VHH binders against q9x234. Designs and how they scored, part 27

Target 1, 288 residues: q9x234
Amino acid sequence: RTFSEEIKEELVNVPFGSREEVISELLGFIKARGDLDVKSRHIVFSLHSFAASRRLLNLMKYLSKPVSEIIVEKSHNIKKRYIKITAEYSESFMVIEPFFDVALFVSFLRGLFLSGGSMTNPRYHYHLEINLFEEETLALTRKSLKDFFNINAGIIELRNTRKLYIKSIKDILVFLEAIGVQRKLEEIDRIVTERKVIGDVNRTVNFIEANAIRTANSTARQIRAIELIKENMGLENLPEDLRRVALVRLRNKELSLRELGKKLNLTKSQIYSKLKRIIKIAERFGDV
Short names: E, the ipSAE of ESMFold2; O, the ipSAE of OpenDDE; V2, 0.75 times the mean of E and O plus 0.25 times the DockQ between their complexes.

## First folded at step 6 (VHH; framework vhh_lunsekimig_d3)

Design n2 (at its last look DockQ between E and O 0.64; V2 from the best seeds 0.00; counts 0 for: pae E 3.7 > 2)
Fold by ESMFold2, look of step 6:
Structure n2 (fold): chain B 288 residues (1-288), chain A 120 residues (1-120)
Amino acid sequence: as target 1 above (288 residues)
Amino acid sequence: EVQLVESGGGVVQPGGSLRLSCAASGFTFSSYALSWYRQAAGIERELIASISRGGSTNYVDSVKGRFTISRDNSENTMYLQMNSLRAEDTGLYYCAAKYKGYRWSPFDYWGQGTLVTVSS
């Protein structure tokens, strides 16, 4: 069972609101996965989710609209299993305008997601998408997501598909709450927090490791420079401020610059500057 | 075009009664929670009564037992029955319709207000 299907299973149990909200949710199913035949007055829904199918049947029952056929089959062409539901069409289904009333829009989005939506397991990456081929409906959905919720959705266009997508985890959480997800949001929040903590720990470890390597290389170079000066000119011929630093570094090879600074009552930057000058002097006598 | 229009405000003596109406159009009225807010001079607007989609009511302590909020979804109208009025009830009364969630900013519709003056 996919992460998307777990979300859809929770949505089956979202309480119905007004009759107009139920019709708006049904319109979402129609726009994403409905094939309307006006002459026969039927809609055929092609669904890949058992949860979506159960929800659709519940909507039809609420609206007192009979479902004439339910088939689970494989397509000759695609060789995939899907559920076909044939239901009576009513002109009242198409009169609802979901884009200008937030209550209707939320219901419409729930229908879109149930029928044509999916979400990647957030343990791997953050991605929510809705298959929605009709260009005008897609554009209005994207606009209303921005207008009502400040969600920035993108569009993916492939040769045979058109998709609306959301990649911001903040926007995904807003979307999921809006359509009625509650318990699954708690799991997603935990995953997001866990990923943030692991990322912070890894960046800290990488910083510590890189800093340790830089410090070790720097210390070795400092010691070599001091030894070169000692051998070729004598430490007594350094300026007093550099001589003190050279002696303390040589006696305390393991100390950090901040620790050396405390021992000499100097700041880290002052110690660093003096050691850099020692290295420059040593370069007169050889490679450091 | 969303509209909320308050009416029924006026001048009344202390202890008197007044009934406010809020007529709504341009949205699915039955799908929204409804509220009355009050704004006295120099004070920020405060919630005084609310009614859910299902009819559950909530009141601030200062109006409990004196004010009654109600809704008629067939007429797209909300009401506030105000009894035992006091001088401190004086102010502008606003109608609001709210749709809200935990993770986004509430989406609200507001009326223009109707003035209630309680004076001897």
Scores: ipSAE 0.263, ipTM 0.678, lowest interface PAE 3.7, mean pLDDT 85
Fold by OpenDDE, look of step 6:
Structure n2 (fold): chain B 288 residues (1-288), chain A 120 residues (1-120)
Amino acid sequence: as target 1 above (288 residues)
Amino acid sequence: EVQLVESGGGVVQPGGSLRLSCAASGFTFSSYALSWYRQAAGIERELIASISRGGSTNYVDSVKGRFTISRDNSENTMYLQMNSLRAEDTGLYYCAAKYKGYRWSPFDYWGQGTLVTVSS
């Protein structure tokens, strides 16, 4: 069971609102997965979700619209089941304008998501998408998401499909809450919180490690520089202050610059400056 | 277009009664919680009464027992019956609609207000 399906299962039980809201939700199904045949006055929904199918049937029942046929087709790919629901088409469904009323829009979004939506498990990455072919509907949906909920949704065209997507976890949460997700929302919130904690820890660890590596590399470079000087000109030919630092560094390869400073009664900055000078001298003899 | 239009305001003597109406259009009225606000001169607008989608009512203490909020979804109209009016009830009365299906409230619809003056 996919994360998306779990969400959709929860949405099946969202209480119906007004008749207009129910029609708006149905309109979402139509726009996302409905194939309208005006001549025959039939609409065929092609769904991949059992939960979505159940919801659609409940909507149709509520509206007293008979379903003429339900076909479950097994694709060669076990993972792609198609549920085809055929019903009588009514023009009354298309007269609804869900983009100017938040109640209607929310219902519309629910229908869109149930029929054509998916969400990636937030444990991996944050991504919600709705498959919607009609460009105008996509544009209006995007605009309304921004206007009503301040959600920033993107539109992408891939080959023969168009998708609306939301990447911000904040926006995803708002979206899901708006369409009636409750229990699953709590779970998502927990996951996000856990990821944040883990992420912070990892970042901290990485930072520490990176710093350690940098320090180690710096130390190694210093030592190489000193050794190169020793080999080519002798440490005795260094200025007294640099020689002191060089000797202490060679004897204490594990110490930090601060610790070296303590030994020499110098500040970290002073030690750093002197080591830089040492390196510069060493560069005369080769790559350091 | 969303529209809320208040009516029923006027001048009344202390102890008198008024009934305010708020006619709504352009949105799914039955799906919204509704409220009455009032604004006295020099004072911030205050919530005085609310009615949920389901018909649950709530009142501020100052109007409790005197004012009654109601709604008629078939007429897309909200009412405020105001009894035992006092001078302190004088102000501009606003109706508001809010979608209260979830924790979020994207926006509120407001009327233009109707003036209620209680004076001897």
Scores: ipSAE 0.316, ipTM 0.710, lowest interface PAE 1.3, mean pLDDT 88
ESMFold2 (binder alone), look of step 6: mean pLDDT 81; pTM 0.806

Design n3 (at its last look DockQ between E and O 0.01; V2 from the best seeds 0.00; counts 0 for: pae O 9.1 > 2, off the site)
Fold by ESMFold2, look of step 6:
Structure n3 (fold): chain B 288 residues (1-288), chain A 120 residues (1-120)
Amino acid sequence: as target 1 above (288 residues)
Amino acid sequence: EVQLVESGGGVVQPGGSLRLSCAASGFTFSSYALSWYRQAAGIERELIASITRGGSTNYVDSVKGRFTISRDNSENTMYLQMNSLRAEDTGLYYCAAKYKAYRWSPFDYWGQGTLVTVSS
């Protein structure tokens, strides 16, 4: 099952609060996935999550409003099943105003997420989204996310969908905790920590690689200089101290300046100075 | 509009009693844990008493046995009964309502405060 479904499975077991909180959660289901028929006094929910379906049935049982029909259908356009749940509509479902009381708002968000929300596995990247087509409800939800939690949610509008989304891992953790996630927050926190460690290792490796490339380029320049002198002048015509350094460098192309210095009883600074003089001599004969 | 309004503050003699009230409106009172905080001059606001949704109470040592926190969900009101008052109890008293104690998403509603002065 998906990372989203794992979260939804945990949310099924969030204990009910007040009756008003339960109605507010139901309103989240209605606004995300409800199709209301006032004339017949029924509402049909179209859900793609078994966890969401179980939670909805639990909410309706708590409210003493048992559902009248449950049908599993196959969607012709996306080749997956969805669950249709038909329940009696009550005007009391719509009396609750979820945007002005944080307890009602988090219950409403839980209903929205269960019915129409998803989250990418945070091991790959950070993204949480909620389908919420009604423009007024979406605007109020975004405003209340900012007002209560300082969450800056974005909006995605596509031909047949309107979505609210959150990409900041800090804001995602705030959102998930608010709606009642506990154990999955610990898992996400571990993943975020692991990703930070991997990022730090990669930055360290990039630093080591850059140093290795710089060292290799310096060594190549020294070898080319010595070869230019050999081809155009002959190493025997260098001053003795430079000739010794040139010969030892050619015989030990893999050694660092410190290692070359040890073979010649010279400090790193002394060997560098002598190699610099060799390069200057070689520049008379070509590009080094 | 969410409101928490404290009342019942005033001037009392050492050893006296006061009862503070915190009237709440604009939110589902029964869904929140409630608390009283005290702020004396020149120091940080301190938690002194709390009461859960289920009625369990907790007190800091300096007020335990002298102060009693209670709640009346039918009146949307929290109380602090303060007995055996001392000069050190002087300060501005705030009520607060907390939905849950969260690691990443703490949220509190706060009152404006009521002044309690204990002086001889």
Scores: ipSAE 0.122, ipTM 0.606, lowest interface PAE 5.2, mean pLDDT 84
Fold by OpenDDE, look of step 6:
Structure n3 (fold): chain B 288 residues (1-288), chain A 120 residues (1-120)
Amino acid sequence: as target 1 above (288 residues)
Amino acid sequence: EVQLVESGGGVVQPGGSLRLSCAASGFTFSSYALSWYRQAAGIERELIASITRGGSTNYVDSVKGRFTISRDNSENTMYLQMNSLRAEDTGLYYCAAKYKAYRWSPFDYWGQGTLVTVSS
């Protein structure tokens, strides 16, 4: 069971609104997965989701539109089943304007998502997409998402497909809530929260590790510098203040700059400055 | 290589008839829905006729009753019989194929077009 299918299963049980809302939802199905045969006055829906199919059938039942045929076909791709639902076409389905009313638009979105939508498991990636091939509808949907919900959706044109997508988890949550997702929304929220915590911890750990490595490298460089000076000119030929720092550093290779400072009654900054000078001197004798 | 090659275009008098052909190669013809488009000078390309995998046909109102779209899967060829041609039917006619069965799905393949001129 895919994460998307779980969401769609929940959506099957969303209560119907007004007749116009139901028609608007159906319009979503039509725009995403409907094939109209004008001669026969039939529309064929090709769906991949059983949940979506159930919802469509319920919508059709509500509208007293008979379904003439339901066929389950195995796609050439062994892993995908197609459910084809054939119903009588009514022009009334196309008359509704879902982009001017938020309730109608929400219903429309529900239909789009059920029929052509998918969402990745938020544990791995934040991505919601809807397959919508009609350019005009795609543009209007994008605009309305922005206007009604301040959702920033993108459009992708692939070789043979057009998709609307949402990448922001915040926007995804708003979208799902709008179309009637409740229980799954709570789960998503928990996952997102957990990821944030994990992410923060990892970032912190990485930062600490990186800093430790940097410090270690710096320390090693300091020691090398001091040793190089010792070998070439002798530590006794260093200025007194630098010599003092150099000796303490050599004797205490594990100590931080702060700790070195404490030993010498100097600030971290002062220690750093002196070590920098030591390194500069060492550079006269070789690579440090 | 996928190819759609239109033929049968030419000059005809008003009231005359033409039969266009679209020969397909390089893909499984029977698995595709097919359509005829036309483009008149200065006008956007428009869908005029379609035929599904199963043979269901659809026409725009302007050509309904005059044009007939058909397909021969054994020959990998789609046809457009055009009768009672009018001056307004003048244009470049394109063959198109799409695998996806959705009404709004984009077409996968296009021909280069064949010119139809209806003139007295």
Scores: ipSAE 0.012, ipTM 0.282, lowest interface PAE 9.1, mean pLDDT 87
ESMFold2 (binder alone), look of step 6: mean pLDDT 82; pTM 0.816

Design n4 (at its last look DockQ between E and O 0.72; V2 from the best seeds 0.00; counts 0 for: pae O 7.1 > 2)
Fold by ESMFold2, look of step 6:
Structure n4 (fold): chain B 288 residues (1-288), chain A 120 residues (1-120)
Amino acid sequence: as target 1 above (288 residues)
Amino acid sequence: EVQLVESGGGVVQPGGSLRLSCAASGFTFSSYALSWYRQAAGIERELIASITRGGSTNYVDSVKGRFTISRDNSENTMYLQMNSLRAEDTGLYYCAAKYKHYRWSPFDYWGQGTLVTVSS
């Protein structure tokens, strides 16, 4: 069972509101997956979700509309099965205007998501999408998501496919709450919290490692400089102040500049300045 | 266009009665919980009565037993029957319609208000 299907299973149990809300939810199914046969006054729905199919049957029962056929079919072009539901069509279903009344709009969104929507498992990444062919319906849906809920949705058009998508986890949570998800929201919030904690730990570890590498590189350069001088000139030929620093650094390769300063009664700045002079002298004899 | 229009306000003597109406249009009235708010001069708007979609009512203590909220979904109208009026009931009365309590995105419809004055 996919993450999307788990959400859809919860949506089956959202209580019905007014008759107009039920019709608006049905309109969502129609716009996403309905094939209207005006001659016979029937609609054929092609659904891939058993939860969506159950919800649709419940909507039609509530509206006292006959369902004449339920068939499980295999697509000849793809290795998938779908459920065809044939039901009576009423032009009153198509006249309802879901975009200007928030009660009707959230019902419409629920129908759209059940029939044509999906969400990735948030453990992997955040993505919610709805397949919706009609350009005007898609544009009005996007605008109403912004107007009612401040949700920033995008539109993708590929070949003969149009999708509305939401990538912000904050916007996804608002969307799911609006259409009636409750228990699954708690699960999603836990996953988001877990991912945030893991990410914070990883960033902290990367920062610590980068600092340690820079410190090690600086020390290695100082020691290489002293070794070049020792091999090519001899430490005894350094000025006394530099010779003392070179000997103490060489004997104490693990110490910080502050710790070296403590041993030599010098400030960190003084130690750094003297080591810089040692490096410059060593550059006469090779790469440092 | 969504509209909530209050009516029935006026001047009444202490102990008198008024019936306020809130006529709604442009949205699915039966899908909303409804409320009356009161605003006295110089203070914040106060919730005084509410009615759920199913007809359950709630009142603040200061109006319990004196005010009755009701709704008529077939007429898209909410009412407030106000009895035993007191000077402290003077103010602007607003109706409001609320679909749901959203955790992250609140949304309510509001009327313009009707004035109730209780004075001799």
Scores: ipSAE 0.109, ipTM 0.595, lowest interface PAE 5.3, mean pLDDT 84
Fold by OpenDDE, look of step 6:
Structure n4 (fold): chain B 288 residues (1-288), chain A 120 residues (1-120)
Amino acid sequence: as target 1 above (288 residues)
Amino acid sequence: EVQLVESGGGVVQPGGSLRLSCAASGFTFSSYALSWYRQAAGIERELIASITRGGSTNYVDSVKGRFTISRDNSENTMYLQMNSLRAEDTGLYYCAAKYKHYRWSPFDYWGQGTLVTVSS
């Protein structure tokens, strides 16, 4: 089972609210996956999720709207199963505006997500998306997400498809909780926490490694510079202070600048400055 | 547009009774928890009574046994029956609607308040 399907399975059992909320949820299904045949006055839902299908059927039952047909189609070419649910169309469902009331909007979002939504496993990346073709509905949904929940959703148009997406894990959590996800949120929280820890560790390690590499490179450059000077002009021809630093650096290739400073009774900054001067001198003789 | 309109406030003698009403519009009333708040002069607004979507009620100790909160979803109206009123009950009374179904309640709606004065 996909992570998305697990979420949807949980959503099947979300208690129904008011009639208006139920209708709003149905409207979500309609907007995301409903195909209205005006001539026959039927609406056909094309769903990929069994959980979503179950939820839709329960909504229809609650509203005393008969389902005329349920077809499960197996596409030979696309490992995707389609569940087509046909029901009588009622204009009464379309008059509801779910964008003015948070309860209605939440129900609407639930319907959208169940029918057209997906979420990636947070172990890999944070991404929630809802397939929604209608531009106006997308815009309104995006706006309402911002207004009601301060969620920053994006819209992407790919070829013939439009999607609303949420990338922030914080926003995803708010979204999922709003539409009624509970148990799965705990799992997500755990995963996010784990990733954070791993991320922090990796950052720390990377930082340490990067610093080590920089230090090593710097040291190598210093040594090369000193050697170049030795070969071309002799260390005895360096200013006394630079000569001392150069000799100590050559003898102690493993020491940090701070440690070198300790040996010479100089600060790290003083050592650094002197080494820079040494490098500058060396550059007269070649690339360092 | 969301509106909460309180009514029923006035001047009453100690021991008297008042019934406050809060008429709601512009939102799904039945899906919200409702509350009464009051604010006395110089004092912070305080929650005094609440009623859940399911009709469960809660009261602060100072009003327990004297005040009764109720709701009529068919009329989109919340009520506060106030009995045995005391001078300390004087204040501006506010109704509020909260969608506390989830961890994040994005919207709280407030009325403008109705004044209750208990004086001899």
Scores: ipSAE 0.018, ipTM 0.378, lowest interface PAE 7.1, mean pLDDT 87
ESMFold2 (binder alone), look of step 6: mean pLDDT 82; pTM 0.813

Design n5 (at its last look DockQ between E and O 0.02; V2 from the best seeds 0.00; counts 0 for: pae O 11.0 > 2, off the site)
Fold by ESMFold2, look of step 6:
Order: structure tokens, then C-alpha cells, then sequence
Structure n5 (fold): chain B 288 residues (1-288), chain A 120 residues (1-120)
């Protein structure tokens, strides 16, 4: 339903690779959302995504590892639900080192994103983040994102929150491709293209609007100049060629210089030159 | 530590055969596509054969029908069977393990190379 959930739904269908890749993906779930109960030898996952829950169950089935309990709880906020999955712990889950083999690392990232990740709808902002509390894992993930993919990820550290985040759309696309997104990536590309086109149109419209305001201000300056001359000198005392231009401008405040030229049988350049002379004369009498 | 080690190179007469091996360690061998490259003196390294994770093969025209690439995931080893060798096949042969996961920053592992000399 959400943009993040649509991505996660596609990730459910990413084919399994080697057994080690599957374990590495599971390790991503463990590191982001796993809580080990050492006495019972079980891990409890707290997930907010039904797609992530389906993927986790598929991983456990592939590994032939028992899932002993699945509980769906309603959060104190009616709009959110939690899925708690209890699975049998195995030391084999923890022996994989995902940071030095790119195949294992992308599987690990997929597990991290499914369990603790989200992405803002790219129509509004470009932002991808992963909740990842464990300091060493966070640092290694950030380093490996840079080393393998040249992705520049940031870190948010607050009292009870540690997050890795990516804001560059280029880096987000690389990240999503790496973890196995294909169809949704094409949708994101389309949205990015739409935003660029709309942004270019808006900048063009703003430029046209600013130019129209500048043109209107120029006309106002011409009218102001003519009025100063009228008040302080009298238009009859202008040279006849300037007086004609002044009178026609006053009578036709809305016309462009080219349009005024047509009325006076003068070029745009000639009209402009005469209006500059009118402004120069008016400056003797006040601000123009 | 990631390692790819080629072996099986040597001196052979035209028309002869060699089998090259590439032993891998330190990474999940079955997760990668594998390739052989060759480099003659003064020429850039070029791809000659590849094999996907699933076993699909591809060859450059100059070696088709003469060379066979294969992989054994249980032994973490890739092979190149080279038959009907020609003088033009002389060069250093490198194995590579290739990850196909990012269009922006492809990542490969490389061996050190094994010399094949085809000479009368």
C-alpha cells in the first residue's frame, strides 16, 4: 500500500541464491529487528511489514528452521500493526560475514531494508533510511556501501534511534538495484523524470513572469518620466519628436515598444532611444 | 582473503590441448558468474569465455568449438578445456569472478594469470 511496502512486496519475489546468501539475508533481519532470548534459544522479530514477514517465513522454510510463534499485535496507534515472529536460534545464523563478499552484502542489505527500512514516496522527497541500532554493524554497512557501490550514506544518531540514510536519488537507485528491485525501479525513474520536467517548466514560467514584471516596471518608469516633465516643464516644450512619443506612450500604456513604433512609424530601437532621452530629461525634475 | 589461483598453463605444440583450472577461496563461489580472459603481449586483456551461475556459457568467435568453460561449485573451481591450440592463443590467461548487481559500479575478483605458450 505505501511506497515502501510496494518495494518490499517486489523483494518477496527475489529468487533465492546460495544457502549462504539466504543466511546473509536472514542476518539482515536479525541485525535490524531481531531480539535474542538466550534462555529459550529463540529470536523474536518485530516487523511492521506483512511483505517482510512473508519473506522472513520463506527464508526460515528454505533453511528448515522452525518458527514457533507468529503473533499479530495492534499498536497503541490504530493505524499500525506489529507482527512478532519467534524462530529457533542457530549459531549458523551468525557465522556469515556479509561485509567482504558483495553477493552476501547485497543479501544482507535486502534483509536490513525489508525488516527496518523505508523510503519516502519519491514524488515528495528522495529519502531512504534503515533502522540499525548496533554501532559496529552500522559502521560496517556504511563503509561497505561506499566500498562496493560508491554510495554516500549518512548516519542519524539520537537517544533511542540509529539510522542509516541515503538522500541522493542516484545512490538510492543503485541501492535498490543492488538488493533486487527491478520493476519498481522503472516507476521511480519515471517519477524522477516527471519531477525534472515539471521543475524545468516552473523555472521557465518564473523567468517569464519576472521578465513581464521587469517590462511593466520599465513602462511605469517611462510614464513616471513623462508625468514629471508634464508637471515641471510642459510637454509642449519637448522637442517635437520626443513630444509625439511621450503623448502616444501616455495614450497607450499597455503597448510594447514595437507596437508603439508601428503607431509612430518608428523601429523598436528608435522608440527606445527616444524614451531614454525622455527619461534623461525627466531626471532633472526628480526620481525616475 | 579472496583468492583466485590459475593453474595448468604451459608450453604446447600447435594442435595440442591444455586444461586450465581456477581455484577460488574466500568468497561464495556459487554466487558469481565466472570468466576467462587472455592477454597477448602488447594487447589489452580480452574476454574469451564466460559461464553464469546457472551454467550458461558464452564464447568469443575465435575460440568457439575449441574451448569449453565449466564450473564445479563443490570444488570451488572453474575450468577451461583448450583444444586445437593455435599460435594466436599464446598469452596470459586470467580467471575472474564477476558480480552482476550494479550498473554503476561493477565488482570483480581477478586471478594472477597462467601463461600459455603455443610454439613449434
Amino acid sequence: as target 1 above (288 residues)
Amino acid sequence: EVQLVESGGGVVQPGGSLRLSCAASGFTFSSYALSWYRQAAGIERELIASITRGGSTNYVDSVKGRFTISRDNSENTMYLQMNSLRAEDTGLYYCAAKYKGSRWSPFDYWGQGTLVTVSS
Scores: ipSAE 0.206, ipTM 0.657, lowest interface PAE 5.1, mean pLDDT 84
Fold by OpenDDE, look of step 6:
Structure n5 (fold): chain B 288 residues (1-288), chain A 120 residues (1-120)
Amino acid sequence: as target 1 above (288 residues)
Amino acid sequence: EVQLVESGGGVVQPGGSLRLSCAASGFTFSSYALSWYRQAAGIERELIASITRGGSTNYVDSVKGRFTISRDNSENTMYLQMNSLRAEDTGLYYCAAKYKGSRWSPFDYWGQGTLVTVSS
């Protein structure tokens, strides 16, 4: 059972709104997975989700549109099954534009997601996508998502397929809430919160480690420089101020620059400057 | 809000003429193929004329030579000039708009219809 299917199962039980909303949701199914045979005046829906199929059947029942056939086919790929639902298409069916009314648009989105949508488990990746062939519908959907919900969706075309996608977890949550997801939304929130905490901890740890390494490397370089000077020219030949710093650094290899400063009654900046000068002198004798 | 509003219907004598109009709003009119349908009493709605985005027209045989479909994208209006009207042309006439061709063929928008009555 995929995360997507769990969401879709929840959506099956979303109460129907107005007749227009129901029609809008059906339109989502049609746009995403409906194929109209003009000759026979039938529409065939090809679905991968049992939940989506149930929802579609409920919509059709509500609208008093008879379903003539339901077929479950196995794809050449053992892992994919298709549920084909055939129904008579009636031109008497009043279709309302879903892109100019929020309620209709939400219903439309629900239909799109149920029939052609998927979402990755948020534990791994934030990604919601809807497969939709019609470029214009995609564009309108994208625009409406932005206009109604301030959702930033992208469109991609891959191998003769088109997809609308949402990558922002914030936008995904808004989307799911809008189309009627409740329980699963809470779960997602928990997962996201958990990931955030883990991420923050990891970042903090990494930062601390990186800083520690940097400091260690810097200290090591300073010590090497001082030792090199000691070997080649003697510390006694350093300027008094540098010699003092060099000796204290060599004796206190574990101390920070600030701590060294405290010992010498110098600021961190002054210590840093003097150590730089020491390093520069050492570079005369070799690589530091 | 998307609207298709038909007008121009009425009562006319056989052999007379009517011009129907379909005023569209709320969508990009030029991106849609347009059609006229009619529904006589007790009969299913039937397609009688269509015009593509590019202006290509098609007619059912029963109206061919008598009816002319046209569109004005600047006015967001589709027209049906009906000449030599017959009693059998009586019915409710509907305007329909379909978005660019796709794998599915249903029309996206419908008007409420305008009544045409041809009677002596």
Scores: ipSAE 0.000, ipTM 0.256, lowest interface PAE 11.0, mean pLDDT 87
ESMFold2 (binder alone), look of step 6: mean pLDDT 80; pTM 0.789

